# Miniprotein binders against q6w4x9r395to579: the designs that were tried, part 88

Target 1, 185 residues: q6w4x9r395to579
Amino acid sequence: GHCSLEGGSFVTTFDARPYRFHGTCTYILLQSPQLPEDGALMAVYDKSGVSHSETSLVAVVYLSRQDKIVISQDEVVTNNGEAKWLPYKTRNITVFRQTSTHLQMATSFGLELVVQLRPIFQAYVTVGPQFRGQTRGLCGNFNGDTTDDFTTSMGIAEGTASLFVDSWRAGNCPAALERETDPCS
Short names: E, the ipSAE of ESMFold2; O, the ipSAE of OpenDDE; V2, 0.75 times the mean of E and O plus 0.25 times the DockQ between their complexes.

## First folded at step 8 (miniprotein)

Design e6 (at its last look DockQ between E and O 0.01; V2 from the best seeds 0.00; counts 0 for: pae O 12.2 > 1.5, placed apart)
Fold by OpenDDE base, look of step 8:
Structure e6 (fold): chain B 185 residues (1-185), chain A 82 residues (1-82)
Amino acid sequence: as target 1 above (185 residues)
Amino acid sequence: STTRLRIEFRDISEEQAKKVELIIRYEAEKSGVDVEFEYHDGRLTVEARGSPEAIEWFLYIVRLELWYELPDVTIYVIKVES
């Protein structure tokens, strides 16, 4: 499964369903029993302009009982608030510079993250086949059915992205705005 | 059960296609997947056959390996269950 966060506000789920939203919160991208230590991948969005539609991805966070890894647009990798030099390696996670513009988080448990730092901060999440049907969050449920990708944290399938996205907020933030736009346009 | 997978690389140079072929052949061998290649005028077509599980893993690994190698190449994936 491949999930992408592009263009500042576009998301494509593991099942290849594209959608757009504008929010300024931390959202759960991926939860799964396949992630060790109650791991979760999250996305941090913030204002990039003055209007409500001017929002962008500013960081990606992997959080588990053992690790907190933050990849930000400033090329800073932190674990529990501590800045780390690359390559950074834990028991089963390695963060390293893939190219001059890309960072990669490699894991031993079937999760891969590639972050494009410039010109636009974008993220690409890849999960192995063992994750099929066992994922939740903004990246969807990876079951091959796009019609149920907007399943909320409470297990309710939504027809629009706004309530879906809001259900996956990791904190108390304003409601997200939905715009249906082709991510490839 | 056998799954047939077609991967199409469009706007790919012959030189790039050769590199891709090497990478895919290597991964196919590791995954237990049979592959065939056809290149014609900027398009590389890969036919892969194997068990559903092998194909899923194969595709997963191939995408990871090629992600940053082909930034200007469009990739299409078609799965056919048989």
Scores: ipSAE 0.000, ipTM 0.180, lowest interface PAE 12.2, mean pLDDT 87
Fold by ESMFold2, look of step 8:
Structure e6 (fold): chain B 185 residues (1-185), chain A 82 residues (1-82)
Amino acid sequence: as target 1 above (185 residues)
Amino acid sequence: STTRLRIEFRDISEEQAKKVELIIRYEAEKSGVDVEFEYHDGRLTVEARGSPEAIEWFLYIVRLELWYELPDVTIYVIKVES
């Protein structure tokens, strides 16, 4: 399954449902019992230009009970707050430079993250088939049915991306004063 | 039905307890969970009540937020009852 986070705050779920949102928070991108140590991927969005309605991805965070790996727009990779030289390995995670413009986080538990650093900071999430029907977050539930990919943190399927995205906020982030949903999603 | 959850944080400062409380209040409001706090002698106790589904998500997201924001505090799950 493939989930993408592309410029203009565009997201395509594991079930290929596209949507767009605008917000300046940290969001739960993916959580699943298949991720060890209660792991989750999070995405950090911030204002990206002079327009107050424009937001973009600025970091991706893998968080578990042991690791807090941050891959940020400034091209620095940290774990638990400490900058790391690449390639960087833990017991079950390897982060390395895939190309001059791309970093990859490969894992032994079926999660792969590819981060495009330039020209635009974007992220691509791949999960193995063991994740089917067992994901939650902005990447959807990976059950082969796009009609319930907008399932909130409370288990409610919403008809709009904005309510769905807002439910996956992490931390005390104010609701965005200007959130937009691409009508195509 | 209503699920009741008790969690604790031990050996934390009053400043740390305030930060934990802010995170938990925010997530409780988002999750539809009622919370009560008691801080005494370095121990913060939280009593939470809500639907089984809300409590499960609440606990999960609180753990993730604390690992992200306050990695030096430890959460102890004391009791979960329906």
Scores: ipSAE 0.012, ipTM 0.377, lowest interface PAE 7.9, mean pLDDT 80
ESMFold2 (binder alone), look of step 8: mean pLDDT 89; pTM 0.878

Design e7 (at its last look DockQ between E and O 0.05; V2 from the best seeds 0.00; counts 0 for: pae E 13.6 > 1.5, placed apart)
Fold by ESMFold2, look of step 8:
Structure e7 (fold): chain B 185 residues (1-185), chain A 82 residues (1-82)
Amino acid sequence: as target 1 above (185 residues)
Amino acid sequence: STTRLRIEFRDISEEQAKKVELIIRYEAEKSGVDVEFEYHDGRLTVEARGSPEAIWWFLYIVRIRLKYELPDVTIYVIKVES
């Protein structure tokens, strides 16, 4: 299954449902029991212009009970707040430079993340077939049915992207004019 | 089905407990989870009830928010019953 985060806050789910949203928060992109140690993939969006409709991806975060791996638009990779030389390996995760413009995070548990650093910060998520029907978040539920890809954190299928996206917030999201400070970004 | 979750926070101040309660009330409301609080002598106990998926999501989001908003507070999961 493939999920993409492109340009001006466009998302395409594992079931190929496209949508766009306007938000400045950290969101749960992918959560699944297939991810070890309560793992989740998160996406951080911030303002990219003066209009409220101008938001873009600024970081992707893999968070579990042991790791917080941050890949940010400033091209720095950290784990638990410490900058890492690439290639960076843990027991089950490898982060490396795929090309001059792309980084890749490969895992032993069927998650792959490719981050385009330039010209626009974008992310591409691939999960193995074991994830089918077992994902939640902005990438949808990977069950082959696009009609329920907007399933909220409360398990309710919504007809609009805005309500769906808001339900997957993973932190305090002040007004769109404020920013969260992250020492890893 | 209904899942019951009991969690606690130990050795926290009344100010910290208030902040934890605000976070938990907000996320419980979003998740459709019912919560009850008891604070005594630096110990905050929270009893939560909801569907299995609502409780899982609730606990997951609360852990994330506490890690970044209140990093000096530790959540202890006492029991989970379905």
Scores: ipSAE 0.000, ipTM 0.167, lowest interface PAE 13.6, mean pLDDT 79
Fold by OpenDDE base, look of step 8:
Structure e7 (fold): chain B 185 residues (1-185), chain A 82 residues (1-82)
Amino acid sequence: as target 1 above (185 residues)
Amino acid sequence: STTRLRIEFRDISEEQAKKVELIIRYEAEKSGVDVEFEYHDGRLTVEARGSPEAIWWFLYIVRIRLKYELPDVTIYVIKVES
C-alpha cells in the first residue's frame, strides 16, 4: 500500500483515494497493530501563508514507545531532541539520505517512508501486505475499498474529509477545513 | 520550565479508566512526566506535569495509544499551563 502527502494539502490513501484538507495540526497518518511498540506515523501541518487555505506539511513523525523520530525540512530529531547525523540507525529503523533531496526511513517491520525535502516537503508511505485491512489514520484502512477510507478514530464513516481528518488529530488544534484549492498553494 | 497538562475523559467506565491509567502511567514514566488521576462518576481526570518537551511527547504518545486501544474513548485536553 502506498499513501502520499503531496502539494502541501493533498493526501492519497493506501486505497488510492485522493482528498484535500487544510489544517494546522499533527495528524495520525498510520496506526496499526503491525507497528511495534504502539508505533504510529504522524504528519505535522502548519501555516505556509496568511490565508487559512495556505497550509503545508512541515514534518513527519514516527512515534512509538521506543522511538521518536521527527523528520523536518531542515533536520532529523530523535528521542533526545537533538539533531542527528545521517545515517541514523536504531534497533529496527534506519534513516538515511536517499538522494540530495530525499530522505528515507527504512524499517524491519514493513514500513517505508520517503520524504522529499525540496522543493516541496512531501511524504510517501509504503506498507507491506501484512498491513492490509489493519491500518488506521489519514492514510486509510488499506482494505481495497475507497468508500470507507474516511473512517474516524471512533469508527464512524464520514462522507467528507474534514471530520475524518479532525478525528485523527494528535494535538489540540483548530478544526480542519476541506477546501478544493490548489494543493501546491 | 514546567508545564501542567489536564486531560479529561468523559463517559468512561471504571474498567476503561483502569486501562487508561495503566497506559498513561507507563508512558508518563518513560517520558519523565508526573501524573495524578481522579475518577468520579464516569469522568477520569489526569493531571500531568513535566518539561514542555516531555509533556508534548507524552500527550502525543498517549493519544496514539488510546486511539488504538480505546478508540471509543474521547480525549479532552482541558488546560495547559506553562
Scores: ipSAE 0.016, ipTM 0.320, lowest interface PAE 6.1, mean pLDDT 87
ESMFold2 (binder alone), look of step 8: mean pLDDT 89; pTM 0.887

Design e8 (at its last look DockQ between E and O 0.01; V2 from the best seeds 0.00; counts 0 for: pae E 14.0 > 1.5, placed apart)
Fold by ESMFold2, look of step 8:
Structure e8 (fold): chain B 185 residues (1-185), chain A 82 residues (1-82)
Amino acid sequence: as target 1 above (185 residues)
Amino acid sequence: STTRLRIEFRDISEEQAKKVELIIRYEAEESGVDVEFEYHDGRLTVEARGSPEAIEWFLYIVRIRLRYELPDVTIYVIKVES
């Protein structure tokens, strides 16, 4: 299954449901019992440098009881805040430079993350078939049905992206705003 | 049905306790969980009540936020009863 985080705060879920939001927070992208040690994948969004209230992806974080890996445009930072030279390896995770513009985090537990650093910071999440029907977060539930991909952290299916995204906040931040209620915007 | 959750934070400063309280209060409101706080001698205790599903999501979300925002603070789950 594939989930993408692309410019303009666009997300495409594991079930290929696209949506957009405008928030400045850390959000849960993916939680699953298939991730060891209570692992979660998170996305950090901040205001863009343009003169609008639009937001963009600035970092992706993998966090478990044993690992904290922050990938941003400038560096990979682990536990204790240390910047790491690539490749970076643990027993089940390897982070390496895939190309001059892309980093990859490969794992032994079926999660793959590819981060495009330039020209714009974007992220692509791939999970193996064992994750089917067993995911939660901004990337949806991976059950082959787009009608319930906006299921909140409380298990409630929402009709709007903003309420759904807001329920998956994982940091101290303002609630997500629904910026585009005008069809022409 | 109602689930009751008791959690503690030990050996934390009053400054750290304020930060923990802000996180917990916010997530309790979003999850439909009622919370009460007590801070004394470096110990912050939290009594939380809600549906089994709300408490489960609340605790999970709080653990994630604390791990990211306050990694030096350890949550101790003391009691979970229905």
Scores: ipSAE 0.000, ipTM 0.149, lowest interface PAE 14.0, mean pLDDT 77
Fold by OpenDDE base, look of step 8:
Structure e8 (fold): chain B 185 residues (1-185), chain A 82 residues (1-82)
Amino acid sequence: as target 1 above (185 residues)
Amino acid sequence: STTRLRIEFRDISEEQAKKVELIIRYEAEESGVDVEFEYHDGRLTVEARGSPEAIEWFLYIVRIRLRYELPDVTIYVIKVES
């Protein structure tokens, strides 16, 4: 499964459903029992301009009981808030510079993350086949059906992205704005 | 189940082809895909073999990396056989 966060506000789910939203909070991208230690991948969005539609991805966070890794445009911060030099390696996670503009988080449990730092901060999430039908969050449920990708945290299938996205907020944030658009257009 | 993927790079220099090969070999190893390369007169052909899931992942990552590391190189997915 491949999930992408591109163009500042575009998301393509594991099931290849594209949508767009504007929010300024932290959202759960991926939650799954296949992630060890109650792991979850999150996306941090913030204002990139003056209008409500000017929002962008500013960081990706992997959080578990054992690890906290924050990847932003300029730094990688770990559990204790310390910026780390790359490569950074834990028991089952390695963060390293793949190219001059790309970082990669490799794991031993079937999660891969590629982060484009410049010119636009973008993220690409890949999960192994063992995650099929076992994912939750903005990246969808990875079951091969795009029509139920907008399933909320409470298990309700929504027809539009706004309520879906809002249900996966990881904090107290304003409601997200929605415009469903093909990110490849 | 085994899937075969053929990727072509056209109008690619020998130097670019070497870079592509290095990138693809790395990702192939990481994804559990077997790859073979053939370069001839500005065309690089890559044959990849693996499970359907491995090939899908392989292609996905390769596209991402090549898009930014070699933005002037066009990727042609020629054939996928299952």
Scores: ipSAE 0.007, ipTM 0.200, lowest interface PAE 10.4, mean pLDDT 88
ESMFold2 (binder alone), look of step 8: mean pLDDT 90; pTM 0.901

Design s11 (at its last look DockQ between E and O 0.63; V2 from the best seeds 0.00; counts 0 for: pae E 5.5 > 1.5)
Fold by OpenDDE base, look of step 8:
Structure s11 (fold): chain B 185 residues (1-185), chain A 91 residues (1-91)
Amino acid sequence: as target 1 above (185 residues)
Amino acid sequence: GSEELFERAKELIDRAIEAARRGDFEEAKRLLDEAFKLIEEAARRGLDEELIEALRYAAKLVREGIEAGNPRLIRLAEYLLMIVWWEVDRR
């Protein structure tokens, strides 16, 4: 399964459903029993301009009982603070520079994360087949059905992205806004 | 109890960050001062030291970020608070 966060506000779920939202909160991208130590992948969005529609991804965060990793455009923060050098390795996770503009978080449990740092901060999440039907969050449920991807944290299927996205907030933030999207934007 | 103090402190730090984003640094500082008081009280009441340290550090980062005009430090504080929130939720 491949989930992408592109163009600042565009998301494509594991089931390949595209949608756009504008929010300035932290959201759960991926939660699954397949992630060890109650792990979860989160996306941090913030304002990138003056209008409500000017929002962008600013960081990706992996959190578990054992690992805390924040990948932002300017720095990588880990359990021990800011990483001064890469690769950073834990028992099951390695964060390293893939290219001059890309970082990668590789894991031993079937989760891969590629982050494009520049010119636009974007993220690409890959999960193994063992995750099928067992994922929750903004990346959807990975069950091959796009029609139920907007399932809220409470298990309710929504017709619009805004309520769906809001249900996966990891904090007290303003409501998300749904907008028509151009996949190239 | 200590848990309620923890939640209140966290909320104050969040509000301080919001105030800082609006440029209301005086309000942010007042909120942080109150947060520190609650953090210390929570510590005295036996709240988990790791949580206490995380909140304390987050609050310090916000303060330093304001004083230094460094939004990065404030962002780091936000990350820490997020981590703390997630850890608490998992307990």
Scores: ipSAE 0.134, ipTM 0.536, lowest interface PAE 2.5, mean pLDDT 88
Fold by ESMFold2, look of step 8:
Structure s11 (fold): chain B 185 residues (1-185), chain A 91 residues (1-91)
Amino acid sequence: as target 1 above (185 residues)
Amino acid sequence: GSEELFERAKELIDRAIEAARRGDFEEAKRLLDEAFKLIEEAARRGLDEELIEALRYAAKLVREGIEAGNPRLIRLAEYLLMIVWWEVDRR
């Protein structure tokens, strides 16, 4: 399965459902029992211009009980905030510079992540067939049916991307503070 | 409760990060001082040592980022806090 995070905050799910959102938060991109040690992949979005509707991906984060990896710009930060030079290797994970513009995280558990650093920071998530029907998050549920890809963290299928995306927020984010302001009228 | 100490300390560090990004370094330092107070109270109560050290390090990174004029250290502190709270939320 393939999930992509592309410029302008565009996402395409494992079931090929495209959507866009305007959030400035950290979101759960992928959770699955197939990821070891309670692993999860997260995406960090921030404002990218003067318009409130301009947001972009700034980092991808992989967390488990054993591994804590942040990929942003041209830096990889692991356990306790230490920056690492590439290639970075554990028994199950290798992060390396694939090309002059791309980094790759390869794993032994069927997750592969490619990050495009330039011209625009983008991410491409690939999971093996063992993940089918076993995923949750912004990349959808990988069940072959696009009609329920907007399933929230509570297990409710939504018809709008914004409600779906908001349900997958990780931690306290500026978006909660912005809800107190006057929305479009 | 003891969970309130950790939540409040994280909130103070988050606010210090935002203040530092605005260039309000005096407010950022004040918020970090208050966060250190709560972290040390948690240490006196014998609470989760790993969480205490993670919060100390995040706060230290923000202070060093302010003092060195290095926004990358402040961003690293923000990533560390995300990692820490992911672990807390899963307990």
Scores: ipSAE 0.026, ipTM 0.463, lowest interface PAE 5.5, mean pLDDT 79
ESMFold2 (binder alone), look of step 8: mean pLDDT 80; pTM 0.764

Design s12 (at its last look DockQ between E and O 0.39; V2 from the best seeds 0.00; counts 0 for: pae E 1.8 > 1.5)
Fold by OpenDDE base, look of step 8:
Parts: sequence; C-alpha cells; structure tokens
Structure s12 (fold): chain B 185 residues (1-185), chain A 91 residues (1-91)
Amino acid sequence: as target 1 above (185 residues)
Amino acid sequence: GSEELFERAKELIDRAIEAARRGDFEEAKRLLDEAFKLIEEAARRGLDEELIEALRWAAKLVREGIEAGNPKLIRIAKYLLMIVWWEVDRR
C-alpha cells in the first residue's frame, strides 16, 4: 500500500483515493496493530500563508512507546535529541539520507517512509501486505475499497474529507477545510 | 493527581513558548525548568510512564527550539505537546 502527501494539502490513500484538505493540526496518518509498541505515523500541518487555504505539511512524526522521530524540512529530531548525523538507527528503525533532497525511514516491521525535503515537503508512506485491512488514519484502511476510506476514528464512514480528517486530529485544533482534489496542488 | 501535574506542566510549557515569542528567553527557560520539575514529580509518583516520557520529550523539543532560535521547531514541538495532551485526555 502506498499513501502520499503531496502539494501541501493533497493526500492519496493506500487504496488510491485522492482528496484534499486544509488544516493546521497533527493528524494520524497511520495506526495499525502491525506497528510495534503502539506505534503511529502522524502528519503535522501548519499555515503556509495568510489564508485558511494556505496550509502545508511541515513534519512527519513517528511515535511509539520506544521511538519518537520527527522529520521536518530542516531537521530530524528523535527522542535522544536532534540527530547530528545520519543514519540514525534504533532497534527497528533507520533514518537515512536517500538523496540530496530525500530522507528515508526504513523499518523492520513493514513500514517505509520517504520524505522529499525540497522543493516541496512531501511524504510517501509504504506498508507491507500484512497491513491490508488493518490500517487507520488519513491514509485509509487499505482494504481495496475506496468508498470507505473516509472512515472516522469512531468507525463511521463519512462522505466529506473534512469530517474524516477532523476525526483523526491529535489535539484541540481548528476544523479542517475540504477543497476540491487537485493533483497539481 | 497526575492529571493536575500534566495540566500544570502543559500550561507552563505554553507560557514558555509565549515568552520565547516575545523574546523573553530567560522567562521561557525558567518556565520550562519549572515544567520539568513537575514532570519529574509525576515520574516519581509512578504515574503513567508513557505519557510522562512523551511529555518530557515534547518539553525538551520546545527547549531545543527556543535555545536554537528555531521558530519552526518550536511550532512543531507545540503540536507534539498537543498530541501528548490529547492522549492524556483519552485515558
């Protein structure tokens, strides 16, 4: 399964459903029992301009009981502090520079993350087949059905992206705004 | 209880962030130090080690952002703090 966060506000789920939203919060991208130590992948969105529609991805965060990793455009920060050098390695996770503009987080448990740092901060999430039907969050449920990707944290299928996205926010944040899907944005 | 400690710590961290935004880094550091004391107190009481660790981590990131003069990091850290608090509320 491949999930992408592109253009600052465009998301494509594991089931290849595209949608767009504008929010300024941290959202759960991926939660699954397949992630060890209650792990979750999250996305941090913030304002990139003055209007409500000017929002962008600013960081990707992996949190578990053992690992805390923040990948932002300028820095990689871990539970041990800012990573002074790459690759950063834990027991099950390695963060390293893939290219001059790309970072990669590789794991032993079937999660891969590629982050494009420049010119636009974008993220690409890949999960193994063992995750099929067992994922939750903005990346969807990875069950091959696009019609139920907007399932909320409470297990309710929503018709709009905004309500879906809001259900996966971590914290008291403003409501997300739904916009038309634009692959060029 | 632990909830009170967490709430107070969060408030101090928020105030620290605001102090830093105003350029009062000394006050920011003071507030953060106090927040860490509360976190450690909660730790000593053995209350929810996972949340304590997360809170400690988030607070540390705030401090690092302040010390580095990195507003982006500070903002990210604030969002992380919100995650921790959200988790507290869910339990």
Scores: ipSAE 0.499, ipTM 0.784, lowest interface PAE 1.0, mean pLDDT 89
Fold by ESMFold2, look of step 8:
Structure s12 (fold): chain B 185 residues (1-185), chain A 91 residues (1-91)
Amino acid sequence: as target 1 above (185 residues)
Amino acid sequence: GSEELFERAKELIDRAIEAARRGDFEEAKRLLDEAFKLIEEAARRGLDEELIEALRWAAKLVREGIEAGNPKLIRIAKYLLMIVWWEVDRR
């Protein structure tokens, strides 16, 4: 199965359903029991242009109980907050420079991630057939049926990408009021 | 109770990384110092050990990003904090 995150905040699911959304937060891209150690793949989106509604992919994160691997648009790879030299290898995961413009994360558990760094930061997710019908998140459920690819985190099939995407937010974006302000200071 | 201290410490850490992202390192340090005080008070009140560990790790991540002075690492710290808070809330 193939899922893509391309410029303009375009997503194509494992079942080839395309959609676009606008958001500035972290989203669950892929969850599955096929990923070891409660693994998940996340996508981080941020504002990308002068328009408040333009957003783009800025990082991809692979999580498990042991690893928090971040691949950022700044061409930095970290694990658990520590910058890593490439190629970077754990027992089950290898991150390496595929070309001058592409990085690859290869795994022993059927997940592959290819990240295009230039000219636009984009991501391409490939999962093996063992994932069929066992995925959830922005990449859809991989069941061969596009009519339920917009299934929310509560298990509800939605007809709009906005409600679907909002349900897959992972965490809260800070509000402007969280800055300390005081006219007397 | 101690769960209120957890939410307040989490909020201060989130504010600290946002200040650091904008280059306001003195404000970031002040917020982080306050967060560490709340973390220690929450630990004295018997807040769950996993929650305390998450708070300490998050505060350390922000402090290390500030000390590195590298805006790329500060941005990555922000992304990672959002995910860590999501993980904690699911447990």
Scores: ipSAE 0.527, ipTM 0.761, lowest interface PAE 1.8, mean pLDDT 83
ESMFold2 (binder alone), look of step 8: mean pLDDT 76; pTM 0.713

Design s13 (at its last look DockQ between E and O 0.06; V2 from the best seeds 0.00; counts 0 for: pae O 9.8 > 1.5, pTM O .678 < .8, other shape alone 7.215 > 2.5, unsure alone 67.757 < 70, placed apart)
Fold by ESMFold2, look of step 8:
Structure s13 (fold): chain B 185 residues (1-185), chain A 91 residues (1-91)
Amino acid sequence: as target 1 above (185 residues)
Amino acid sequence: GSEELFERAKELIDRAIYAARRGDFEEAKRLLDEAFKLIEEAARRGLDEELIEALRYAAKLVREGIEAGNPKLIRLALYLLLIVWWEVDRR
């Protein structure tokens, strides 16, 4: 299964449903019981410089009870903010420079992440077939049916991306408040 | 009790991060001042020392990022608070 985050604001789900959104939060990209130690993959978005309403991907974060890995355009960070030289290895995860413009996070549990650093920060999530029907988040549920890919964190299938995306916010961020308050968004 | 103070302090730091990212440094500093007060009250009420130090460090990074004009420090604080949120949510 393949999920992509491209062009700063575009997402294509594991079931190949494309959508676009703008928000300045962290969002849950992928949760699954197939990820060890309660693992989750998250995407961080921030305002892009040209328009007040546009946002773009700035980091991808993997968190579990064992591992705290942040991949951003300018560094790989783990634990309490320690920047790491690549390759960075744990027992289950290796982060390495795949090419001059791409980083890869390879895992023993069927998750692979490729991050393009330049010219635009983009991310490509690949999961093995054991994940079929067992994913949640912005990458959808991987069940072969695009009509329910916009399933919220409460299990409600929505017809539009905006309510779906908002339900997957991670941490306390003011994305909904910002859209409501900012006259230029 | 102290869990409410922790959640409020974390919320203020999160808001300070987003204010700083949009360039509203005066609002960010005001939010941080209030957050530091709540952190110290939570510490007096016996909140987990590890959580208290994490909040102090995140707030300090935002303040330093504003003072130095260094957005990398502000992004780092965002990542650390995300880790704090995840760990509390999983307890």
Scores: ipSAE 0.510, ipTM 0.773, lowest interface PAE 1.8, mean pLDDT 83
Fold by OpenDDE base, look of step 8:
Structure s13 (fold): chain B 185 residues (1-185), chain A 91 residues (1-91)
Amino acid sequence: as target 1 above (185 residues)
Amino acid sequence: GSEELFERAKELIDRAIYAARRGDFEEAKRLLDEAFKLIEEAARRGLDEELIEALRYAAKLVREGIEAGNPKLIRLALYLLLIVWWEVDRR
């Protein structure tokens, strides 16, 4: 399964459902019993402009009882395109520079993350087949059915992305906004 | 000594968390910056266990940011995490 966060506000689920939202919160991208130690992948969005519709992905966070990994677009993370702290290696996770513009988080449990730092901060999540039907969050449920991808944290299928996205926010944040736009833009 | 430096850093981190919860990110950043310096100094003195503990506190800060849905706090936590880990890795 492949889930993408592109263009600052576009998401394509594991089931290949595209949608757009504008939010300034931390959201659960992926939660699954297949992730060890209660692991979860999260996306951090913030304002990129003055309007409510000017939001963008600013960081990806993997959080478990054992590991806390944050990949951000902040310059403190990188020096002239290079992250000073890389490679970062834990028991079952390795974060390293893939290219001059891409970082990769590799794991031993079937999760892969590629983050494009430039020119746009974007993220690409890949999960193994063992995750099928066992995922929750903004990346959907990976069951081959796009019609139920907007299932909330409470297990309710929503018709709009905004309510769906809001259900996966980590804290008290403003409500997400939904816009009908070309996901390829 | 180095132990004292770490304890002071710990206190600053806790205060930074509190500042961030109040929305005072400038103060949080200031406190973290000061904590960074103390941790770096402790690192130079070879206190690896304290560095590991510092990482735990960084992780705590990240968690706080996530739970609060606060990207700014997460960014601050990132800075701490990266700096501390960098110091550890250089050993």
Scores: ipSAE 0.010, ipTM 0.204, lowest interface PAE 9.8, mean pLDDT 81
ESMFold2 (binder alone), look of step 8: mean pLDDT 68; pTM 0.586

